# VH-VL binders against UPF0111 protein PH0637, part 3

Target 1, 226 residues: UPF0111 protein PH0637, of Pyrococcus horikoshii (o58371)
Amino acid sequence: MIKMQVWKKLFAKSPFKPLIRHAEVVVQTVETLEKALDSWARGDYENMKEYAKKVDDLEDIADKIKSELRDSITSKLLMPVQRTDILEYLHMQDKIADAAEDTAKWLLIKRNLDSIPNDIKDIILKMGKESIKAAKLVYEAIKQLDNVLESGFAEKEIKKEYKIIKQIEEVESKIDGLDSKLMEIVFTSELDWKDGLYILNIARTLSNISDKAKDTAERIRVLMNK

## First folded at step 4 (VH-VL; framework fv_polzastobart)

Design q21 (from p15 with heavy chain G35D)
Fold by ESMFold2-Fast, scan of step 4:
Structure q21 (fold): chain C 226 residues (1-226), chain A 123 residues (1-123), chain B 107 residues (1-107)
Amino acid sequence: as target 1 above (226 residues)
Amino acid sequence: QITLKESGPTLVKPTQTLTLTCTFSGFSLSTRGVDVSWIRQPPGKALEWLASIFWDDDKYNNPSLKSRLTVTKDTSKNQVVLTMTNMDPVDTATYYCAHTSYLPGDYVRFDYWGQGTLVTVSS
Amino acid sequence: DIQMTQSPSSLSTSVGDRVTITCRASQGISSYLAWYQQKPGKAPKLLIYKASTLESGVASRFSGSGSGTDFTFTISSLQPEDVATYFCQQYNTFPYTFGQGTKLEIK
């Protein structure tokens, strides 16, 4: 027998609290990547390298939190939602930090940054700022999911969650548009081919941040629907 | 050890209200996952669940008798009270209170029972 | 309401025999079924819960099996003290409902 009122009373702590803490580290990872991108755009390799290293450290922390959460979830723990759905959510959320780490790795392979045109740097910086918005919206979404659960899936809380999901989709669409413009510039300009590969890989990994944020939002829809 | 004991009138006239008290020891009805239920058994017939009251003050009554049933608790006295209105001869039965351990999505088990009290409804 | 039907209503057999009682639910109840033993003039005693889990302190000759709508209760080797009425109970949905009982006696 399942009774929402009874299992809610027995559930002393939300399973989403640890997921919220993981999301905080994911936000910090993307914010640190933005600092690396700012240094990169200024031609400051040494500061860029330090921030890129910090991105790697934060992703390691996020991955450790993910592993600890996975290990702590057992079949003996009673959950208001399917355990496998929670694990799939965690996996998607962690992929956001992975994408940030991949971006930092690409930044590091080029030391002389002056050969990159300012119009290309400008678009990449805009993609970075939008990626921070995506990560912060995922953080807001998982906090709101906690409110949805604690309310017993009340309609008003579900509606608030869907508004956040829509905002994540809008950010991803904006980043996709920036990526398309960047690709056109790279393929139609007189950019050196090695710089072209460098920029295309940075753009791909940056776009993955918002793609994984959108995937994470899709997992929230699944969790809300039962 | 957990013990429960029913008390109240053994004879009730038709249309009167029955009030039964369950006094228990060995547990608190403030403990999470614990509830006390009332079950009755007419002579020679099957058991019929009447009502449950949970550690969090939540209450569930048998729908067929819902308008007639009220269950309350007094945690300080370790007591649960069942009130049943408009008694009829068909309500003649042995009335039990029982301890149950409840985990959501898992199990409910009536693991400790009172001795039962026979209530006869007759004019 | 979920209807619980037990079979047989009465059974007479010999000490040492294997006894089987069945219980059918009118709709799926997963594994949320308990079995009780009741001796004359006494309150019921829980033997099995969650269809197949033996209650602490209950003799190992008692066992339960089944899921969904069909359930079986077994006494592997009947003892004289096992003479009683046995009831199944579903607790998947409110209201909780009981079977009509199976009276077990020795011939």
Scores: ipSAE 0.000, ipTM 0.395, lowest interface PAE 21.2, mean pLDDT 84

Design q22 (from p15 with heavy chain G35S F54Y)
Fold by ESMFold2-Fast, scan of step 4:
Structure q22 (fold): chain C 226 residues (1-226), chain A 123 residues (1-123), chain B 107 residues (1-107)
Amino acid sequence: as target 1 above (226 residues)
Amino acid sequence: QITLKESGPTLVKPTQTLTLTCTFSGFSLSTRGVSVSWIRQPPGKALEWLASIYWDDDKYNNPSLKSRLTVTKDTSKNQVVLTMTNMDPVDTATYYCAHTSYLPGDYVRFDYWGQGTLVTVSS
Amino acid sequence: DIQMTQSPSSLSTSVGDRVTITCRASQGISSYLAWYQQKPGKAPKLLIYKASTLESGVASRFSGSGSGTDFTFTISSLQPEDVATYFCQQYNTFPYTFGQGTKLEIK
């Protein structure tokens, strides 16, 4: 393990700055998905389609940043944390954007949005809003990890990081609760079976956003145990 | 409109340091997703990417020239500066600065270029 | 580094002809490929990005196709103003790399 202070004196570059840049694009991707969901809930297919395309575009940008970082960081150079640990973190963080793209693709499958009951739409919108909170917390977590390393693992900075991780876990738990409630409504509703499949897949891919955010937070927890 | 223009010495002696400035208008290098890159082209040869600097001050240098290259920005002046040490006659080339953006629906591409400045390295 | 290889290195043909230039990447670059046109004494001009997307203001006779490692650039009906050197460029991976260029001339 190399002390961060010594490493920075010799090499003068943070390994986390590109990860923070990637996290910012991930947040933008999930925020754009919320706009698609708002249009979807209003029955506005054309506006929803435009936002869904923007989600796809942003995921492409996130994936490009990921590829650039992977290729630059796989070269052997001295770092305060293991290269494979950073690559695993990046992989998890990128999966958040992938989940947002998957959700957008499912939204596009159906053109007649009026057959979906408003109580189902309301829960999905709540899941979407919580997903934005999860993505923003991941962004805060990676920024705070840089502070943890800069401080030489100072207890104060570690405590701040654990607080953010706990908030991510709480958001994921809340989304799981919304998903369970949605499943109950779907099973008791007089929904066409195709509409049922449509809703279940939207819910699954939305839940994956917070699931991957939690996985990303667990990767940070592992990095702090060094 | 987006415009970029390179400036600096047109003649450099071997072993000296080259400093080039890119002055731009029509965008800010504090805007998320925006970057400015340096690309060079020796007479009659292919283009070679040298370095990029991003809105958040993150920097990427071509590994083959990394030890010789420094890129910095002054967002208040709308300028990006490239410094290249230990110049050699093989570094004779036209040097360009170019704009890119990561914004939604705007994939990374060199969409606007400066006119280029020819730098000759000779004794 | 990803090596970009263009074929042919030079091409001479007639006005109205269909022109095809190919570009091969030494490893997969998805669709992150751009095509540039460079006229003597001028900076390169972006024509196509994301392998097949035409840049705004670029003539519709220009097109691109391909993904992964093999890419094609086409001019459907050559015009006199198309005399230039054409370069492909990958932007999937740092360092960004360019092909060696294809010089296009009219007979």
Scores: ipSAE 0.000, ipTM 0.450, lowest interface PAE 16.3, mean pLDDT 85

Design q23 (from p15 with heavy chain G35Y)
Fold by ESMFold2-Fast, scan of step 4:
Structure q23 (fold): chain C 226 residues (1-226), chain A 123 residues (1-123), chain B 107 residues (1-107)
Amino acid sequence: as target 1 above (226 residues)
Amino acid sequence: QITLKESGPTLVKPTQTLTLTCTFSGFSLSTRGVYVSWIRQPPGKALEWLASIFWDDDKYNNPSLKSRLTVTKDTSKNQVVLTMTNMDPVDTATYYCAHTSYLPGDYVRFDYWGQGTLVTVSS
Amino acid sequence: DIQMTQSPSSLSTSVGDRVTITCRASQGISSYLAWYQQKPGKAPKLLIYKASTLESGVASRFSGSGSGTDFTFTISSLQPEDVATYFCQQYNTFPYTFGQGTKLEIK
């Protein structure tokens, strides 16, 4: 949305402000996916399809911002952190939106949603809500990293950042537990094998949202390590 | 549903500082993707963008006027304030505030405008 | 800064006529162009964005086309309520810049 000249100006203020902008779109993408999941759980294919299309549009916006930021971060910019670390962070953060898009694509592959048991739908919805929490925590983490820099890497601000990183790790652990429970239900159920494949891929792509959020948090640790 | 209204002095003397307030309803400037802009129009002339302030408190000012412009927000009061220093008769214009929100597909547009307030700069 | 040049500066025509206004950017702006209608004593109203997308609630007789540097705004059948000044605006880069306006009058 914002063009290269605006990104260069933001990078001049802080290496993290453009990343905060990108994180905003990533959060919107995951929040829109949750609306698609709500419609999916109710058997409302048409509304699910509309929200899935919006997820694709938002991921496209995030990818365009990523490309603009990558081009703006050139070797000519003076930054207090390594360019390669910023680029790796951006790549991981963008992968969160990619995972949301992948999930939306899997949702669309099946029109008759009535064959999916409510037990399975309930766990998928819980995984979706935790995924939103993961994306929002990533947004809070990158904002807090800007505060760390602004404070001159003060101990108090670094400790706040560490707490957010730990919360992201806890959310990923919760989603992993939900995924394990879902696998047990799928394995012991009387699901058609195609429905099983469908559910397994939705779960895999949903889990990938929090996996990439955790990877993003690991890149924040690298950015703070001086 | 979305409404904006400008308020402030209608007459300013040369060299004085102009302060204008935009009061809005129907949206929050803490909502991700939302920003408010100031645009002015001298009598019989084209529109000129002055400044924008985003939900995250980030600010962009027109480079030709940057040293003279300050924009701030108070999200709890639903207000955005523009301050412009060293006013000159050439700054006589109708001043507008306008709303923008992100749209799917990378769209930027001024979709809702205040009524405008005429500010005359004379001695 | 990107300069926006509108043509014509003014025109006078009859109800039911097809009206065409053009806008040229001094450098490429892709499709990041909006068109506004401003009636005397009123704030501008958004009609078109992304060069050709009609804003919700805007009459279908208004349309836009173009990309890059050359853009066109058309009113297919002029109505009395369309008397106004029309402005184009690029939002490809800051600072956002507007055309000088086209004043539309009825004979």
Scores: ipSAE 0.000, ipTM 0.422, lowest interface PAE 17.3, mean pLDDT 85

Design q24 (from p15 with heavy chain D56N D58E)
Fold by ESMFold2-Fast, scan of step 4:
Structure q24 (fold): chain C 226 residues (1-226), chain A 123 residues (1-123), chain B 107 residues (1-107)
Amino acid sequence: as target 1 above (226 residues)
Amino acid sequence: QITLKESGPTLVKPTQTLTLTCTFSGFSLSTRGVGVSWIRQPPGKALEWLASIFWNDEKYNNPSLKSRLTVTKDTSKNQVVLTMTNMDPVDTATYYCAHTSYLPGDYVRFDYWGQGTLVTVSS
Amino acid sequence: DIQMTQSPSSLSTSVGDRVTITCRASQGISSYLAWYQQKPGKAPKLLIYKASTLESGVASRFSGSGSGTDFTFTISSLQPEDVATYFCQQYNTFPYTFGQGTKLEIK
């Protein structure tokens, strides 16, 4: 269409490529957290500590990419979408990596892991796997948003984007269900109260990964408004 | 084929230290998810888990006996050693070592056992 | 510590009979329960883990069921070689704990 041709010619650069790069690092951060959780569940404190440090390093990289993109958007980049909408998207996407870092910090405060029951470990590991799905879906969503832009906001590409957003919402709902089940187990078990507090904070920060993924998806809805 | 065999003294005097060695074949204690556990059984009574040691050098001791128990491994010799201090007649039992398969959130299995060694604590 | 209570303590029945042994945990252990068979003078043998999963090479007449606090072990048709003491064991939390055992004998 003629609107597509004119729209593409108005702007020499897209902000979505750096956002895609940022999303890649976010995925790596959550995948690394899952390795920390796997070591944690195994009682392997030293390997857990190493993976937790790598989560921190990856989150630092994500923050640096965020800062560079913020500077580029405000100073030099012209685009057909509102700058404030792009910055709010970036903020939400970065919060996913922040939540992963928070989870890693909670893992590190306890040295003796043998008091944690297997049923609790099982649910935490399932929440971790679902969190990876959420992060990967966000990565797919921002890539698909680039396709929406390149197509001149074609209906076919917009429909694909809404499908991904719905999948993110489904993952968040599943994690919420796992969190509820975990809370029931914690409150009916004979856990030491400090272990209970420890587990509930791990679950809270872990569930924040999908909560922030859902918030990021909501920002994509805003970016699709012309 | 996984095999384990316990060895050590069959008679121990009260207050002495017991040292038992588990020698195994068919697996390595450097393999992820693999451990060796010590379990004892007093004559005619229930089994009691004592300690476990895993591929990653994580050690778990029964809290009721923790101050008395030490478990070490020598991966190159295919051996795990249990040391139990201050032996008492109530510690008279058959002591077993067992291959332990561990998958977090799924299972902990004592799937292959040694024949056991009877340790009698008597003056 | 989680207390494991088995019932009955002993059972005498006939070849071909269906045998049921129960195990109760003092607190919830999900499905993290194993069953062991110990024949006279021998080491225990793992039969079932994860409450209902049959260990490789174990005869299909053995089965397990249950979750939470109440578990059942069944022999569908008792054979002479099944004379043994049977133990349940929880592995949900440390320390791992065993039931007192159920001695199974033929009349």
Scores: ipSAE 0.011, ipTM 0.594, lowest interface PAE 9.1, mean pLDDT 87

Design q25 (from p15 with heavy chain T31K)
Fold by ESMFold2-Fast, scan of step 4:
Structure q25 (fold): chain C 226 residues (1-226), chain A 123 residues (1-123), chain B 107 residues (1-107)
Amino acid sequence: as target 1 above (226 residues)
Amino acid sequence: QITLKESGPTLVKPTQTLTLTCTFSGFSLSKRGVGVSWIRQPPGKALEWLASIFWDDDKYNNPSLKSRLTVTKDTSKNQVVLTMTNMDPVDTATYYCAHTSYLPGDYVRFDYWGQGTLVTVSS
Amino acid sequence: DIQMTQSPSSLSTSVGDRVTITCRASQGISSYLAWYQQKPGKAPKLLIYKASTLESGVASRFSGSGSGTDFTFTISSLQPEDVATYFCQQYNTFPYTFGQGTKLEIK
């Protein structure tokens, strides 16, 4: 929603400030997905649908900001980091919002939620909360990267950044454990095959949120190298 | 403070439709996480969950009886109504309505019950 | 449907005794199990939910444990007012199902 000239001014001030603004919308998208998941777990299809639509709208806003940022980066803009690295970071960060939208779309394809067992809902909600935590950690990571730059790449600030990256890796590991438990429940229960397909796809798209968060964190490692 | 009371016919003939009303006080069926459930108990036997209706008008019916069960609510009258078609002598039971606290992934609690109403199905 | 089986079907013991009732699910139900007390001629009363969480206002002598398929309900020191039939109920898998009940009486 900001004009190209405003983005160029922000990039001139810091290559990371525009990325922080995009990350704010990504976090809002994921937080809205949490509300959709809460409604889904409660069997509240109508409220779930409303929040799912808001996730779609927010992801569209994130995509528009991404496009504006891409158009604002020119060869004449002097920056202390490679333009291709910034673009690759932006691409990965935006995929977090895409994964949230994909999850919301899967939630919507089933109207009758009463056939889903509570142990499956519990694991899905836990996976959702962990995935959401990963997205919020990405927001902290890009803010901390701006602090790294402001400090002249001081070792103290670089260490804080690597601590955040490690926390993102720990979230992904925790989700992997939850996914394994979910698979065991799905394959040993007498769950209807369509419900099984539904649940496994929700789990896959939720896991993608943390996978894309980890990919984004790897791009931060690249941006920290001179 | 939460109270529920079942009302309806105590005698039903085979093939007829049973209609039971649960009248409650001390809570609102518009509050998130709140529902009312119907549970029955044949004399000397186990409890059997029949149906639940929640704050958002979401309805859950026991699949074994789904084609026979309808549950509705009237929040302005503080009432929930259960309708069961094609009654049979095996449906003779004490029918209870219960306040239901629902938090998906955590609990489903039948935490306050009505006194129950015995419905006998015979010719 | 998940079948819930209680053991024993009936139990007779003395005031002050420790009472243990078990409940087995035909499939894994994690911790989504509740215990109810039903006195003769009365409606059931919720005692425990989520396998081990005591309902508000329920005496601390009642406790529950277990997960998966095997669950235990315990009364640490039986009181005269505890004479009742006790039911377990799973709420992991729809439809919700109850055990057959355990009748507890004093000798």
Scores: ipSAE 0.025, ipTM 0.592, lowest interface PAE 6.9, mean pLDDT 88

Design q27 (from p15 with heavy chain S52R)
Fold by ESMFold2-Fast, scan of step 4:
Structure q27 (fold): chain C 226 residues (1-226), chain A 123 residues (1-123), chain B 107 residues (1-107)
Amino acid sequence: as target 1 above (226 residues)
Amino acid sequence: QITLKESGPTLVKPTQTLTLTCTFSGFSLSTRGVGVSWIRQPPGKALEWLARIFWDDDKYNNPSLKSRLTVTKDTSKNQVVLTMTNMDPVDTATYYCAHTSYLPGDYVRFDYWGQGTLVTVSS
Amino acid sequence: DIQMTQSPSSLSTSVGDRVTITCRASQGISSYLAWYQQKPGKAPKLLIYKASTLESGVASRFSGSGSGTDFTFTISSLQPEDVATYFCQQYNTFPYTFGQGTKLEIK
C-alpha cells in the first residue's frame, strides 16, 4: 500500500476533494431543511413548501455528485487507498441528505399546521438546529481528513480529526435526548393520533440525520486505517 | 457599531408609490443569519411588521400588504429598499428599518433600529 | 393573524415599585415572544427575546416569563429612566404581530 501523500504526488489530485464538494451540498441541504422547519413551526405552509422543494433539489444535486465520483473511483485507475472504503464513506454522507429529504417529505403531508402544539414544534426545531451542527461537523471532518493526507498522516492532524468525530457523537447523543423528551410529550398529550404519527415520523427522520452523520464519522476512522 | 437610517419622501399623495431606503453600517447583508426588516407605527398606535429580506435574498412580505410590497437589497451599497404601492391616508406612519438577527428554531430579534422616518399620506 | 393583547393599557406607579405587565396571544406561540421598550420620539429597543432571555446590555431588573398564550414582563424595582411604552411581539407565526402597548408613567 502507498501512502495517500505519495499518491497525491503521483496523481496530482486528492480523492477527498470531490467528497468535500459533496459534503458542502449536504450541509446546504440540511440548512435548507432548517428553514423549512422554521416556516413549518410558524404555520407558514407555502414558504415551508418552497424550502421543502429546495431540499429535494439539493439532494438531487448531491446524488449527481455522488454518481460522478463513483464513476471516477471505480475506473481502471490504481487505487492506493481501498476503493470500497471511499465508496462506503460517500454512501453514508449521502444518506444525511436523504434523511433531510425524508423529513421535508413528511412536513409536506399536513397542510393545517395550527393543530400541532407549540411545545412539540419547539422540540422539533431544537432537533433541526442540532442536525445542522452534525452536518457542518461532517463537512469539517472530511476537510480535516484532506489535511491528514497532506500532512502525511501527522499525529497532530489525526488528533484534530478524532476531536471532530467526538463532537459529532456528542451532537447525536443530544438529539437522542430531545427525541426522548418529544416521545414523552406526545404520549402524555391530547394530540390527535394522525398528528401523533406525523410528528413521530418527522422526529424519526430528523434523528436519522445525526445517526447518518455518526455513521459517516465511523467511515472516516476506516479511511484513516485505525 | 450597528447603525441604520431610513430615507425617502416625508409626504406622499394617495395612490402614489412610496420608496424608502435603509442605509446601514456595522454589518453586512452577506453574513449568515443577518437580515433587515421594515416595521411601521401609525401615530399613537401599535407597531406593524411589514417585510424582511435575509442575507440569502430570502424575502417575506406581510400577507395583509403582500401585493403592495417589494423589498430588495444592494449588499455592496449596504442598502435595503422598500417599495409600497397605492398609498392611502391610513398608511401614514413612522417607518423603521431594523437589523434582524435570525436563528431558525430559536429567535428572530430586531436588535438595532433606525431612527424612523414619518411618512404622511395626504392630498 | 395572532392578536396580542396587553394588560394594563397604562399604569402609573412610584420609583422602586415592582411593575408587572401581561401579554396574551390569541393562539399558542410557545416561547417565541419578545419585549420592547419605546421612549417618546424614539425607536423601540429590544429588552427580552425567547420569552425570558435578557438582551445583552439590558439591566437585570427586567425579566420575562411565560409560554404558550400567557406572558409576563416584570421590572423588579422601577427607575425613572424606565418611563416608556412597552410592547410584546410574537414571532411564532407570520405575520409577526405586536401588542397594543402599555404606557408606564411615574407619579
Scores: ipSAE 0.000, ipTM 0.468, lowest interface PAE 13.3, mean pLDDT 86

Design q28 (from p15 with heavy chain S52Y)
Fold by ESMFold2-Fast, scan of step 4:
Structure q28 (fold): chain C 226 residues (1-226), chain A 123 residues (1-123), chain B 107 residues (1-107)
Amino acid sequence: as target 1 above (226 residues)
Amino acid sequence: QITLKESGPTLVKPTQTLTLTCTFSGFSLSTRGVGVSWIRQPPGKALEWLAYIFWDDDKYNNPSLKSRLTVTKDTSKNQVVLTMTNMDPVDTATYYCAHTSYLPGDYVRFDYWGQGTLVTVSS
Amino acid sequence: DIQMTQSPSSLSTSVGDRVTITCRASQGISSYLAWYQQKPGKAPKLLIYKASTLESGVASRFSGSGSGTDFTFTISSLQPEDVATYFCQQYNTFPYTFGQGTKLEIK
C-alpha cells in the first residue's frame, strides 16, 4: 500500500490504462483462437488456418504493446518495487496471448481433421470457451486494479478484486478438470499415436492460457499486498 | 415440447432502460449445449442478433451494442433476462428469445423462437 | 462484421413454380449458414442449417446448397403456404448476421 502510494505521487499517473489496453488485445487473441477451434472441430481446415493466422497477428500486436510499455516505464524515472511488479504482471498477461498462439500453431500441423473423435473435439471446445472466460476475467481484474489504485487501496475495491481473482482460479480449476477427462479419453481410445500427441499438445497449450491467467492474478495479489 | 415467451414493457421512453424476460419450458439451461439468444427485428427490416447465454454461463453480446447490453440467466426459474440501456426510437423492434443449440460440428442454430414482443420507444 | 447479401429483395411467382433465392457472404463461412421462413406477424422458423441440412419436420420441397461465400435456397414447387419472407443467417463468425430478406409473393 505505502509503496504504491509513493509510486503514485512520483508519477501522478496510473500505468494500468496501457495494461488494460494490452489486456483487451489478449482477450481478442483468445476469442479469435476460439473461432479457430470451432473451424477445427468442424473439419474446416481453411477457415481454421485463417483464424490461426489472425491469432498470430494479434499476439504480435500484444507483444508490440508490451515492448512499448516496458520502454515507457523504464524511460520515465527510477521507481520503487512497484515498477518491477508491474513489469512482472505485464509479462504474465502477455504469456496468455503466447499460449493462444501456441495452440493455433498446433492446430495448423494437421490437415485431415476427420480422424479426431467428436467426444475429444467437444472437450477441447469446452476448454476453449473456458479460456475466453479466463482472459475476460483478467481484463476485469486489471480494470479493477485501476479502481483499487485510484481509491487509495479502499477495502471495498480490494474485496472486489479478490472476488475476480477467485473466479480466475475457479476457471483454471474447471479447465484442469476438463484436461483430466480428456487425458482419460485419449488413453482409453484407439487413436493413432500421432493424433494422440496432436491432441495432448493442443490440450496442454489451451491449459496454459488459464495457467497464465492464474499467474497474472497472482501478480495482482503481489501488487495489492505490498 | 420447447416453448419460449418474452415479457416486459411494450412502451419505453428515450434514455430509459429496457428489461425483457424470456420464460421457457421443455428444456433446462443446465443441459450441455443449450443456450438462449436474443434477436430483434425493427418493423419491416432484417433480423439483428443481440446476445446469447449458454448452460455454462458463456455469454456474448453483439459488439455494435455491447456497452448497452447485459444478459443473465436464472436456471431454477427457467428465465433469461436481457437489459438494454439508453433506449432510442431507433431501437423500436419486435424482440425475440430463441432456444440456441450448440453442438461440435454444427455449432449454433436457433431452432425454436418465442412469439416476440413489440417494444415501442417514443417520447 | 460479415455482410450477408440476398437476392432478389422480392419475388412474385405462381403456385407450382421453382423458386431460387441466393445469399452471398462478404467472407468465407464454410457451410455455417441457416435459412429461415417468416410469415407476417410470426416469429422466424428454421428451415435449413449447415447450408443444406433440412430441419426436422420441414417439407422436402425446401433445399439449400453452397459453401464458402455463395449459397442458394430453393423451393422445388411453390405452395400457397410458402408465401413469406426468407432470411439467410451466418453463424460462422461473431457477431451472427442476417441477410436483408427476400419477400416471396404469389401473383
Scores: ipSAE 0.000, ipTM 0.408, lowest interface PAE 19.2, mean pLDDT 84

